# Designs tried in a protein design chat: VHH binders against NADH dehydrogenase [ubiquinone] 1 alpha subcomplex subunit 10, mitochondrial (ND-42). Part 1

No score or structure here was measured in a lab: all are predicted.

Target 1, 347 residues: NADH dehydrogenase [ubiquinone] 1 alpha subcomplex subunit 10, mitochondrial (ND-42), of Drosophila melanogaster (Fruit fly) (p91929)
Amino acid sequence: TKKYSVFNAIFDKTSKRFDENSKVICVEGPIAAGKSKFAKELAEELDMEYYPAVDLDLIYINSYGYDMRKLDPQLPPSCRSYDVRNFCLDPSHDLAAQFQIRMYMLRYSQYIDALQHVLSTGQGVVLERSPYSDFVFMEAMFRQGYLSRGARSVYNELRQNTIGELLKPHLVIYLDLPVDAVKKQIKARNVDYEVQSKVFSDAYLSDLEQLYKQQYLKDISTHAELLIYDWTAGGETEVVVEDIERIDFNQFEADIHNKKMLDWRFPLEAEWCEARIKYCHEKPDLMNYFNVPRFDVPELVRSADDGKVWRDVWFNAPGMKYRPGYNADMGDEGLLTKTKIGINQGI
Structure headers, positions and changes below count from the first letter of each chain, unless a header shows other numbers; antibody chains are not in Kabat numbers.
ipSAE, averaged over its two directions, is called F for ESMFold2-Fast, E for ESMFold2 and O for OpenDDE. V2 adds 0.75 times the mean of E and O to 0.25 times the DockQ between the complexes of E and O.
[cut] marks letters that were taken out.
Atom coordinates printed by the task and the answers are left out, and those that the model quotes come from them; centres of patches stay.

## First folded at step 1 (VHH)

Design a1 (framework vhh_etentamig_d1)
Fold by ESMFold2-Fast, scan of step 1:
Structure a1 (fold): chain B 347 residues (1-347), chain A 127 residues (1-127)
Amino acid sequence: as target 1 above (347 residues)
Amino acid sequence: EVQLLESGGGLVQPGGSLRLSCAASGFTFSSYAMSWVRQAPGKGPEWVSGISGSGGSTYYADSVKGRFTISRDNSKNTLYLQMNSLRAEDTAVYYCAKEVTYTYDSSGYYTRYFDYRGQGTLVTVSS
């Protein structure tokens, strides 16, 4: 039987929201390659939703703009903040393992939001990196001795439990920058902890490039279209848009063994609806797959005493006692009114 | 609400064996990973062994691999630690611990820690 494609959408079906631009695009490449500028411009030119690179500010800056890192003096060592700055300056720290796992989880969470957007609105998305490429950083850290064998094992178990629940991107764009050019751009950006970094060695950056090209790009190109650009001198976003417009995303229809776009080939309308519901309503269930034992890696385990101190400090921080809109210490009015409660619960 | 009661500790000679038990109540036992944590005199807590909610996965600290076996009986809400070939350095108070995970949200994150620890049971390995 003939399998459904996005171009066969009919008006009265869920899939009718989809058009040529209902695509998931991931922009990949080494550190300092200019991915943010390019991805934002690409999203603007294609009228797609832009998803910037994740960072630990998504955890440490709360809904009111309070920086939770200020709580570190009140916390035991196992509960203190550790972000990209700390990693660059002290990569051998025990909290580096937790940092890398949190980066994977943040990319995973953002990717679910991107899938939800495409499936609910039909508008395409452009993301800076994805959970599919995150492992290149984990493996590079392991090769440099920044992660224990145990931490690597836990990461791989978490990935195995979660990665299969997502829909792969339609297109991956890789901005290629050789190691010497990466080092030059790090110096040009002149971010203090990046310039002083113990991490950005020739060995680390070479390992990242090798892992990207020989593992990630090879594996993902089985299911996604792939465009690779020499980005040492930058490039014109308009040229990339023209290349994208020439891609035949339905090429698989001519060959039953072609696995491109496999995750997006729903033979029944009900399956499109099920995917939409999965990423719109079942995100908490998907995130629960990260509930994996970490007992073989002491640096990923927090004691009961430390956990109690963390809970007491964290949830009594400015803006953390109640849901956003209900924290009087932050100036919220937080009243039992129809407007404040929300439509499904009070209006 | 949550209660963990350890038993089975005592005085044993080097090379001997002990079996620790932990009776759990106040939560759905089979839904949570469980651990054994020990604290030797004058030292901080050391994680010893862990087991998944189903019992399908077990983990051990390098110091106890091949000597200790963790197990659980979900029908009896009981966690066990079989300790063989005991050494003087195994002398500690042993605690049963329930692991907790947080659900991720827009301002939250996944973290793993021990929410409850029992009263402990003393194991002394001495000649």
Scores: ipSAE 0.005, ipTM 0.267, lowest interface PAE 10.6, mean pLDDT 82

Design a10 (framework vhh_7mjh_2; at its last look DockQ between E and O 0.63; V2 from the best seeds 0.00; counts 0 for: grease 26.7 > 24.2)
Fold by ESMFold2-Fast, scan of step 1:
Structure a10 (fold): chain B 347 residues (1-347), chain A 125 residues (1-125)
Amino acid sequence: as target 1 above (347 residues)
Amino acid sequence: EVQLVESGGGLVQPGGSLRLSCAASGFTVSSNYMSWVRQAPGKGLEWIGRIYSGGSTSYNPSLKSLVTISRDNSKNTLYLQMNSLRAEDTATYYCARDYTVRFEYSSGWTYFDYWGQGTTVTVSS
């Protein structure tokens, strides 16, 4: 509300750009629900920054547009690329565990960027899924036998070490699509690896729906507002915008036991500044929580020999030998001392 | 020719402190990432932390308040300072040369090339 905005502007100069739309909105739902179209339209209507669903292209496509997956013939099996296509066609592969951990990390990294945007600009954000809901995919994979108990343990430990560092969304919008409608939409989209998928069984899709509704939505709704829509036939974004405009995001002011928006209740300018600094300047420190090795899960451990081959191939690939702007093989005319990217210099 | 030799282990009382050393030969510790790893009796390996070639450090979140990793480049030696030791910290402690590779949107991918012989720490009265 305007009362909340006025008080923040008076006592916290960091929030002077904040208004009623300075919110974090997460769009959730099953596969093929139409989340991307809806989230993009919602962001446009609310003048918010749109964050599309993450994928492994964020890892495999380098800053010059080179697709690192082209290197697979030069790599040992443990070091080859494995993305959503591979998962759909071969979910029992050992690399499925690393794939799911990487998906959580990518959602985590993107969410930090979204928090940085809101805290530094005051502009709201709309994200397709978040690190908070990612565990539903991990649990569904585990139930189908695609992840070992060891891999699940590693995922849960990484999540426990990281999730508490973030600020929960203000609003979660769940686009509800029953299993039969999900299968119909997968067929209608006609993406080859989705249609041929070994993953999108009734069991997997039912598990995913149950985990979303019985665990994630119940848990997140203690802190975030929740809107649920039957999206079987799609819907009109304008109707959802009207519903959002009717939400009282400051209802916690009338009920002291209400935990909604708790992460966003910053009474002091110093607290807003600390949050901004954390997500704007300390992102590398937050991402370091993902650098905890485990030795007891074979599919998440690579041999030194395989690792040496991987390093040599990947960091001599087009655009990878030096920092962006200094790679002559990509047409760069960098004039300063070259610095190698992300590898140990003593080997 | 590449060797890592740990020392400084022994019997320590609960709440005590201990500093372990790892002397390297055949390569320079300042040019490499270095990790400490431990193994309690009957348990698996547990990563403690690393020091990067640039001198910054990263720790297992469950152990961060208990340990500090440092090095002396002139002696080509890695150190692990441990404080407030408990019975659960009884383990064989290893230093290892660490080839962690990461990119901005991926988890650290870690593999260890050479390991030390290990030094045993026993926390008991």
Scores: ipSAE 0.561, ipTM 0.809, lowest interface PAE 2.2, mean pLDDT 86
Fold by ESMFold2, look of step 2:
Structure a10 (fold): chain B 347 residues (1-347), chain A 125 residues (1-125)
Amino acid sequence: as target 1 above (347 residues)
Amino acid sequence: EVQLVESGGGLVQPGGSLRLSCAASGFTVSSNYMSWVRQAPGKGLEWIGRIYSGGSTSYNPSLKSLVTISRDNSKNTLYLQMNSLRAEDTATYYCARDYTVRFEYSSGWTYFDYWGQGTTVTVSS
């Protein structure tokens, strides 16, 4: 750190990029609440970067656009794809646990990217949900019997080992929509697997609402500013923008007993720079916590035999044999030598 | 033929230290991920930690302060250094060849295709 202060401080002062717009805003609410439209509009009006909801396409669509789900007939059943469509139609499947853990991991990964953006550019971000609220879905799935006690234990251990590494949001906006309005919106969206879903019962949707309101919002409001809107008939983004402009994010900074914005109280420039280094350069280390294996939950353990078949199929799929940029069969050009240099190993 | 042979187990007093060895043959340890895993009597398997092919390490958070994984590439040998041992650390300790899928290619699972026979550590006064 001594070398940082004499040389790097001249060229890379993180606090210099921060202004009143350098905020992390998370948009929350039930399925079909209109979060995507609202979050995108809010980001546009605030001149912030929009981060849409994650989905498993981030895992299953490779860098060349090939859909890895096409490999399922060649894969052992334990290694096959399982996404939100599968969950809606077959929620009691053994792969549901892995699906929900992957959703948490993807939200965590996206949130690191958002923190990196704020800390490197000073531009604020608007995210559609976050890793902090992800447990709402795990708990609702557990209450409905879609996850075992063991799977819940694995999820909670992963969360315990990871969530503390992030900086909590400055603002959470909850779009409140009662269960009967949620069900109406699901029907209006007319997505076939959502309409046919076994999951979107009154019980499941009520569990989500209860977990959001009585656990997530209660907890996060001690750290972030919280705005709640009745969104049953939708609303106007401009009204929310005006409400945000009235917030004094430093209101409680002098109150040593108040935890609001605690993660963003950096008394020294070196602490700002350490945060920037962490999220800009240490993401692989942060993500390594997701690679801690457990052996005691059968649906989350992949046998060596199945794993070897999966490895052979996956890393010989179109675009997967070599690192991105080295696959001539996918149109990469100017390549002289690509074998050992570009070979994917999956490790 | 791939083989992993652990050694260095035995009786140790609480608070003591012990270094376990895992001699590998039939493959190169520095070209692979390697893990240590333990099993206490009557209990299931517990992952201790991993050394990556590049030499960096990661650990089970509950054990991180007690263990260090290293290797000697010239001897093709993996090591587990354990300090401040407690009675609860009594277990059979295994080394294993580790295939872990990093988040960049796919998320969320590990398998171990080759295991050693294990070496038993007993922590008792």
Scores: ipSAE 0.666, ipTM 0.871, lowest interface PAE 1.5, mean pLDDT 87
Fold by OpenDDE, look of step 2:
Structure a10 (fold): chain B 347 residues (1-347), chain A 125 residues (1-125)
Amino acid sequence: as target 1 above (347 residues)
Amino acid sequence: EVQLVESGGGLVQPGGSLRLSCAASGFTVSSNYMSWVRQAPGKGLEWIGRIYSGGSTSYNPSLKSLVTISRDNSKNTLYLQMNSLRAEDTATYYCARDYTVRFEYSSGWTYFDYWGQGTTVTVSS
């Protein structure tokens, strides 16, 4: 229980660190829209922290740089790695459900980090996508038959239990491309598993577009500012910056019936502090919401036998025997002076 | 040999309280994540809650107000306190060693390796 001893220090400083650039911006759009380039440029122009799109490397590459996917030949099929490449190549695989849930989890986790950053430093953040839009992918997958009804149920439950714990973005920027343009861009960037993928069908891409525009953007616009740009031929980041500068994010402070920026209306300093504490110190608790067991979805249940094999293989991998910083075989030093037991939780 | 033995089940009136016990052998309860799960007649398994090795707890949101999980390290025993019991709480209750959260940020799997035999709770007037 990390003693919240920093309570007093946090109270006096959080609101003072905030300025006009203390904003959460999420860049959204279809695949191959150029979000990464744009988001990075935007962050630079606004002097904000850039958060790139999450991927399963965050799970499969350990803190020592070892790629756990190398262990797949030693693992039962149910325990093997499954990332975006696998999804593109075999979207009907049983592990697709886990993959999508993990993507949501990673986006959720990243978003908490971003909130922590804003609340702790006052520096704004630009994220590629967000946990708020992640359901677009889940629903599209479901519509194409890549997820079971059960998996969808699990996802929705997780979302329901977690999404309300976050502060919604100040601004969502949607880079709009028609399906044909998206296809063209996918071909142009020439990623092998994408080009060969049956996932990026007209139906799937159309579903993504529809879900983004008709559900996500409509919903999020009630809470956040929204900018939409035709990005078929690209765009100028400077133009977007100018548009952002024209937005009055404080215009709704006096309107209790307007939901815009509601999450960021902190009348009391104590509330700012509470928010900061929440995202700085309670992240593990927030992440525990993802660990709700479900038994009714077979593809999300690991057998005892497979799990045993997985544990044996996974925690005998380089850098996995002990917690990060406690692996002498990986060059970690000072193990005897460390007060905490460095046993990995998986052992 | 790993063994989990539930006890404390029985007949209880609506509004009543019951404390279930799970005695573990072959491993240390305080060093593991432990969960309670129940199965009502004709229904699937439902997760009730978990106690972490550190002693913190997590509960099913639907049941949070009605249940408390604790443990006695000296007895290597897990407990489930249930209050304000309803007819809908009639079920067989299981304790299990829970590996769902063993690997941090690798959620997406339900993974329990050892289960008790269960103890039956019947809530009836």
Scores: ipSAE 0.640, ipTM 0.848, lowest interface PAE 0.7, mean pLDDT 91
ESMFold2 (binder alone), look of step 2: mean pLDDT 81; pTM 0.799

Design a11 (framework vhh_5c3l_4)
Fold by ESMFold2-Fast, scan of step 1:
Structure a11 (fold): chain B 347 residues (1-347), chain A 126 residues (1-126)
Amino acid sequence: as target 1 above (347 residues)
Amino acid sequence: QVQLQESGGGLVQPGGSLRLSCAASGFTFSSYWMSWVRQAPGKGLEVVSDISSSGSTITYADSVKGRFTISRDNAKNTLYLQMNSLKPEDTAVYYCATEYRVTLTSGSGEITYDYRGPGTQVTVSS
């Protein structure tokens, strides 16, 4: 009785917040296409929550702003930082495989947060890329020889274990920029490791475009609405908003063979509640699906000895000894405030 | 080098019991946290239980709490999992594991294990 009552309240709460703007929108396109500016403007125009592109600062910069990459001199080579800068300058490094897996995991983690936002508030979301498109980078890296067959196999197993747990986006917007224009924009942005990159060759960028257009866009368009724009000279966000407003996201109701919005067709309130619980409360369980055997792929295996050194160094770093809010060495007032009140010295 | 070998799996009926063992070699077993992790058909890995190097700190997944008991014998370099009141949902390959990576934020991020054994199959079926 009590459990049924609680579930009924949650179901009512979920359905009451859904409207025509309770949508997941993913902005896709090559590097330097202007995705961040467009996605942010689109989110503002549609009153949606904006999720910027993920990067490894989400792993390496802790809750106190301390950059964990500063610990590298204390760590064995297998445990050192490796981010997009390192990848651009040294793509053949053993840590490139871990880098790509971490990028997928970060996109996956962010996407769960976006689903949680939609299901909890009814407000739509705009994301820069998603876990669904991440494989285009993995395949391009593999084609260039930056990933072993073993690393590719592990990535595909991780993706197979995880991708089916998410709800596909309602809309994908692809900003099309040809390879020559991508190169021009990389120069215009003038980011040192991008300009000096060993990765951004004609072959790599062409492979990414092919993988996006011939695999990702083709595959995702069976379940999501798709808008494609020539973004060589940029474009007006207002025009895209008008195009979105013309989309009928319920066209599938006229055709039983239409798979669009399939992940969002919940006939029962119980199913909406289960989805909300899954993405709001079970995120740690979902992230645990990334633990798969790696013993036959040396570049993805950290030795027990290396792991002990990593644990000792990282958990004794500034801000890492206790939960965020409880680290006295970083000036946190949690335990300090309680101690101060207990001894009556700050009152 | 590091070797982990699980044993004790098999076919049991619902409500039955099994005891899994993991023989460890190639590292100082008594200095490391140890875990049992499992993978059900068509699903990802689930951390079942963790135990500290001394055995003083133990955790269990909610799905097995009250039914499973983890223990270790540092003198024998062996990790154990006593599984009682087994359910069909406990059907999985069970792995013994050392070391793990956790993210900076409590309750979020990735858990990866450096070493796992080849696994032992547990099937709970009528």
Scores: ipSAE 0.000, ipTM 0.173, lowest interface PAE 14.4, mean pLDDT 81

Design a12 (framework vhh_8ghr_2)
Fold by ESMFold2-Fast, scan of step 1:
Structure a12 (fold): chain B 347 residues (1-347), chain A 127 residues (1-127)
Amino acid sequence: as target 1 above (347 residues)
Amino acid sequence: EVQLVESGGGLVQPGGSLRLSCAASGFTFSSYYAIGWVRRAPGKGEELVARIYPSGGSTSYADSVKGRFTISADISKNTAYLQMNSLRVEDTAVYYCARVEVKYYDSSGYYVTFDYWGQGTLVTVSS
């Protein structure tokens, strides 16, 4: 009880940091829509923290700058790296399922960090995509035969276990490009593995657009404000800022049946304090919800032998065993912090 | 310049108490990073004994120190503390403060890495 009294005082101070700019904004849209440039400019104009699109560098580049993908020649095929380049060039590979689950996990992890930022500082955030929209890529991959029914089932179970733990964004901005314009922009940006890719077919891109518009945007707009722009020729960030300034994020106060901003309506100070604790301090617990059995989906399970080789190679890589400046030639045989690694590969 | 500076080490009797401090400069304590205490005893290897996410945050402890050690952080002073009670001869080690990064590689898998280290503080538990 004494500790709860202290939390109430801390919560009151934290609540007073919140203002009209303490918002979570997600920028969504198809591949090559110009989301990064727009989201960065929007964050700058609104004085919000910018969160760039996640990629597998967040897993593969360690804290000392070593690229773990260089270890692939030492690894069995099931343990080798597989990122967006690999997906573009070989989408039917077994590792595509692990790639998509990792993309969801990385978006989930980043989104928790964004919620932590807003709840700790009162500064708003702008993110490129979110865990809420990630499923459109999973479903499009499944429709094209790049994911098995088992992999899709595992993904859906992971999403069901995790998505309800987050706070939905206040605003979703969708940059709309028709399939033809997406194809033109992929050619114009001229990224080698994108241009060569068979993934960016009319069918795949049409599936993504349909899933975005008919499922994601329709669903999320029940709780978040939604702005949609024809971004075929690009646009001016200033115009979008003016549109945002016109939004009344508190209009739900006049209508008890309006579900807008529902996740952000904390009637009790204790509830805001609990939300702050959840995203600031319980991130490992949230990430543990991904622990879902996958024993019946062989492409998502590493053999014990493969797992042993992976652990031995990965955790003896540069930057993984020794602290900077430690003698790597005659290093201490017992860096015991290595034994505290979470090595569970079960989903 | 990023720096972690430990203090508070020394000689204590078995059953005694000692408080280690870790002052950080060049970065601000936040909920984005964990701060941990790693110890190394001659011939025994290294062990992560305690970890905290600042802001009164979540803590974790090695089984060898649970119930005896308490980790805390003062964000306004940018300083982390390790309160060590009921000290044993086997707690004799050099104690390092380190900034802890958790990397997730699979949905339920992660590993702990350290990007900045202190110089170390010697703790000797002896009669």
Scores: ipSAE 0.013, ipTM 0.343, lowest interface PAE 7.9, mean pLDDT 81

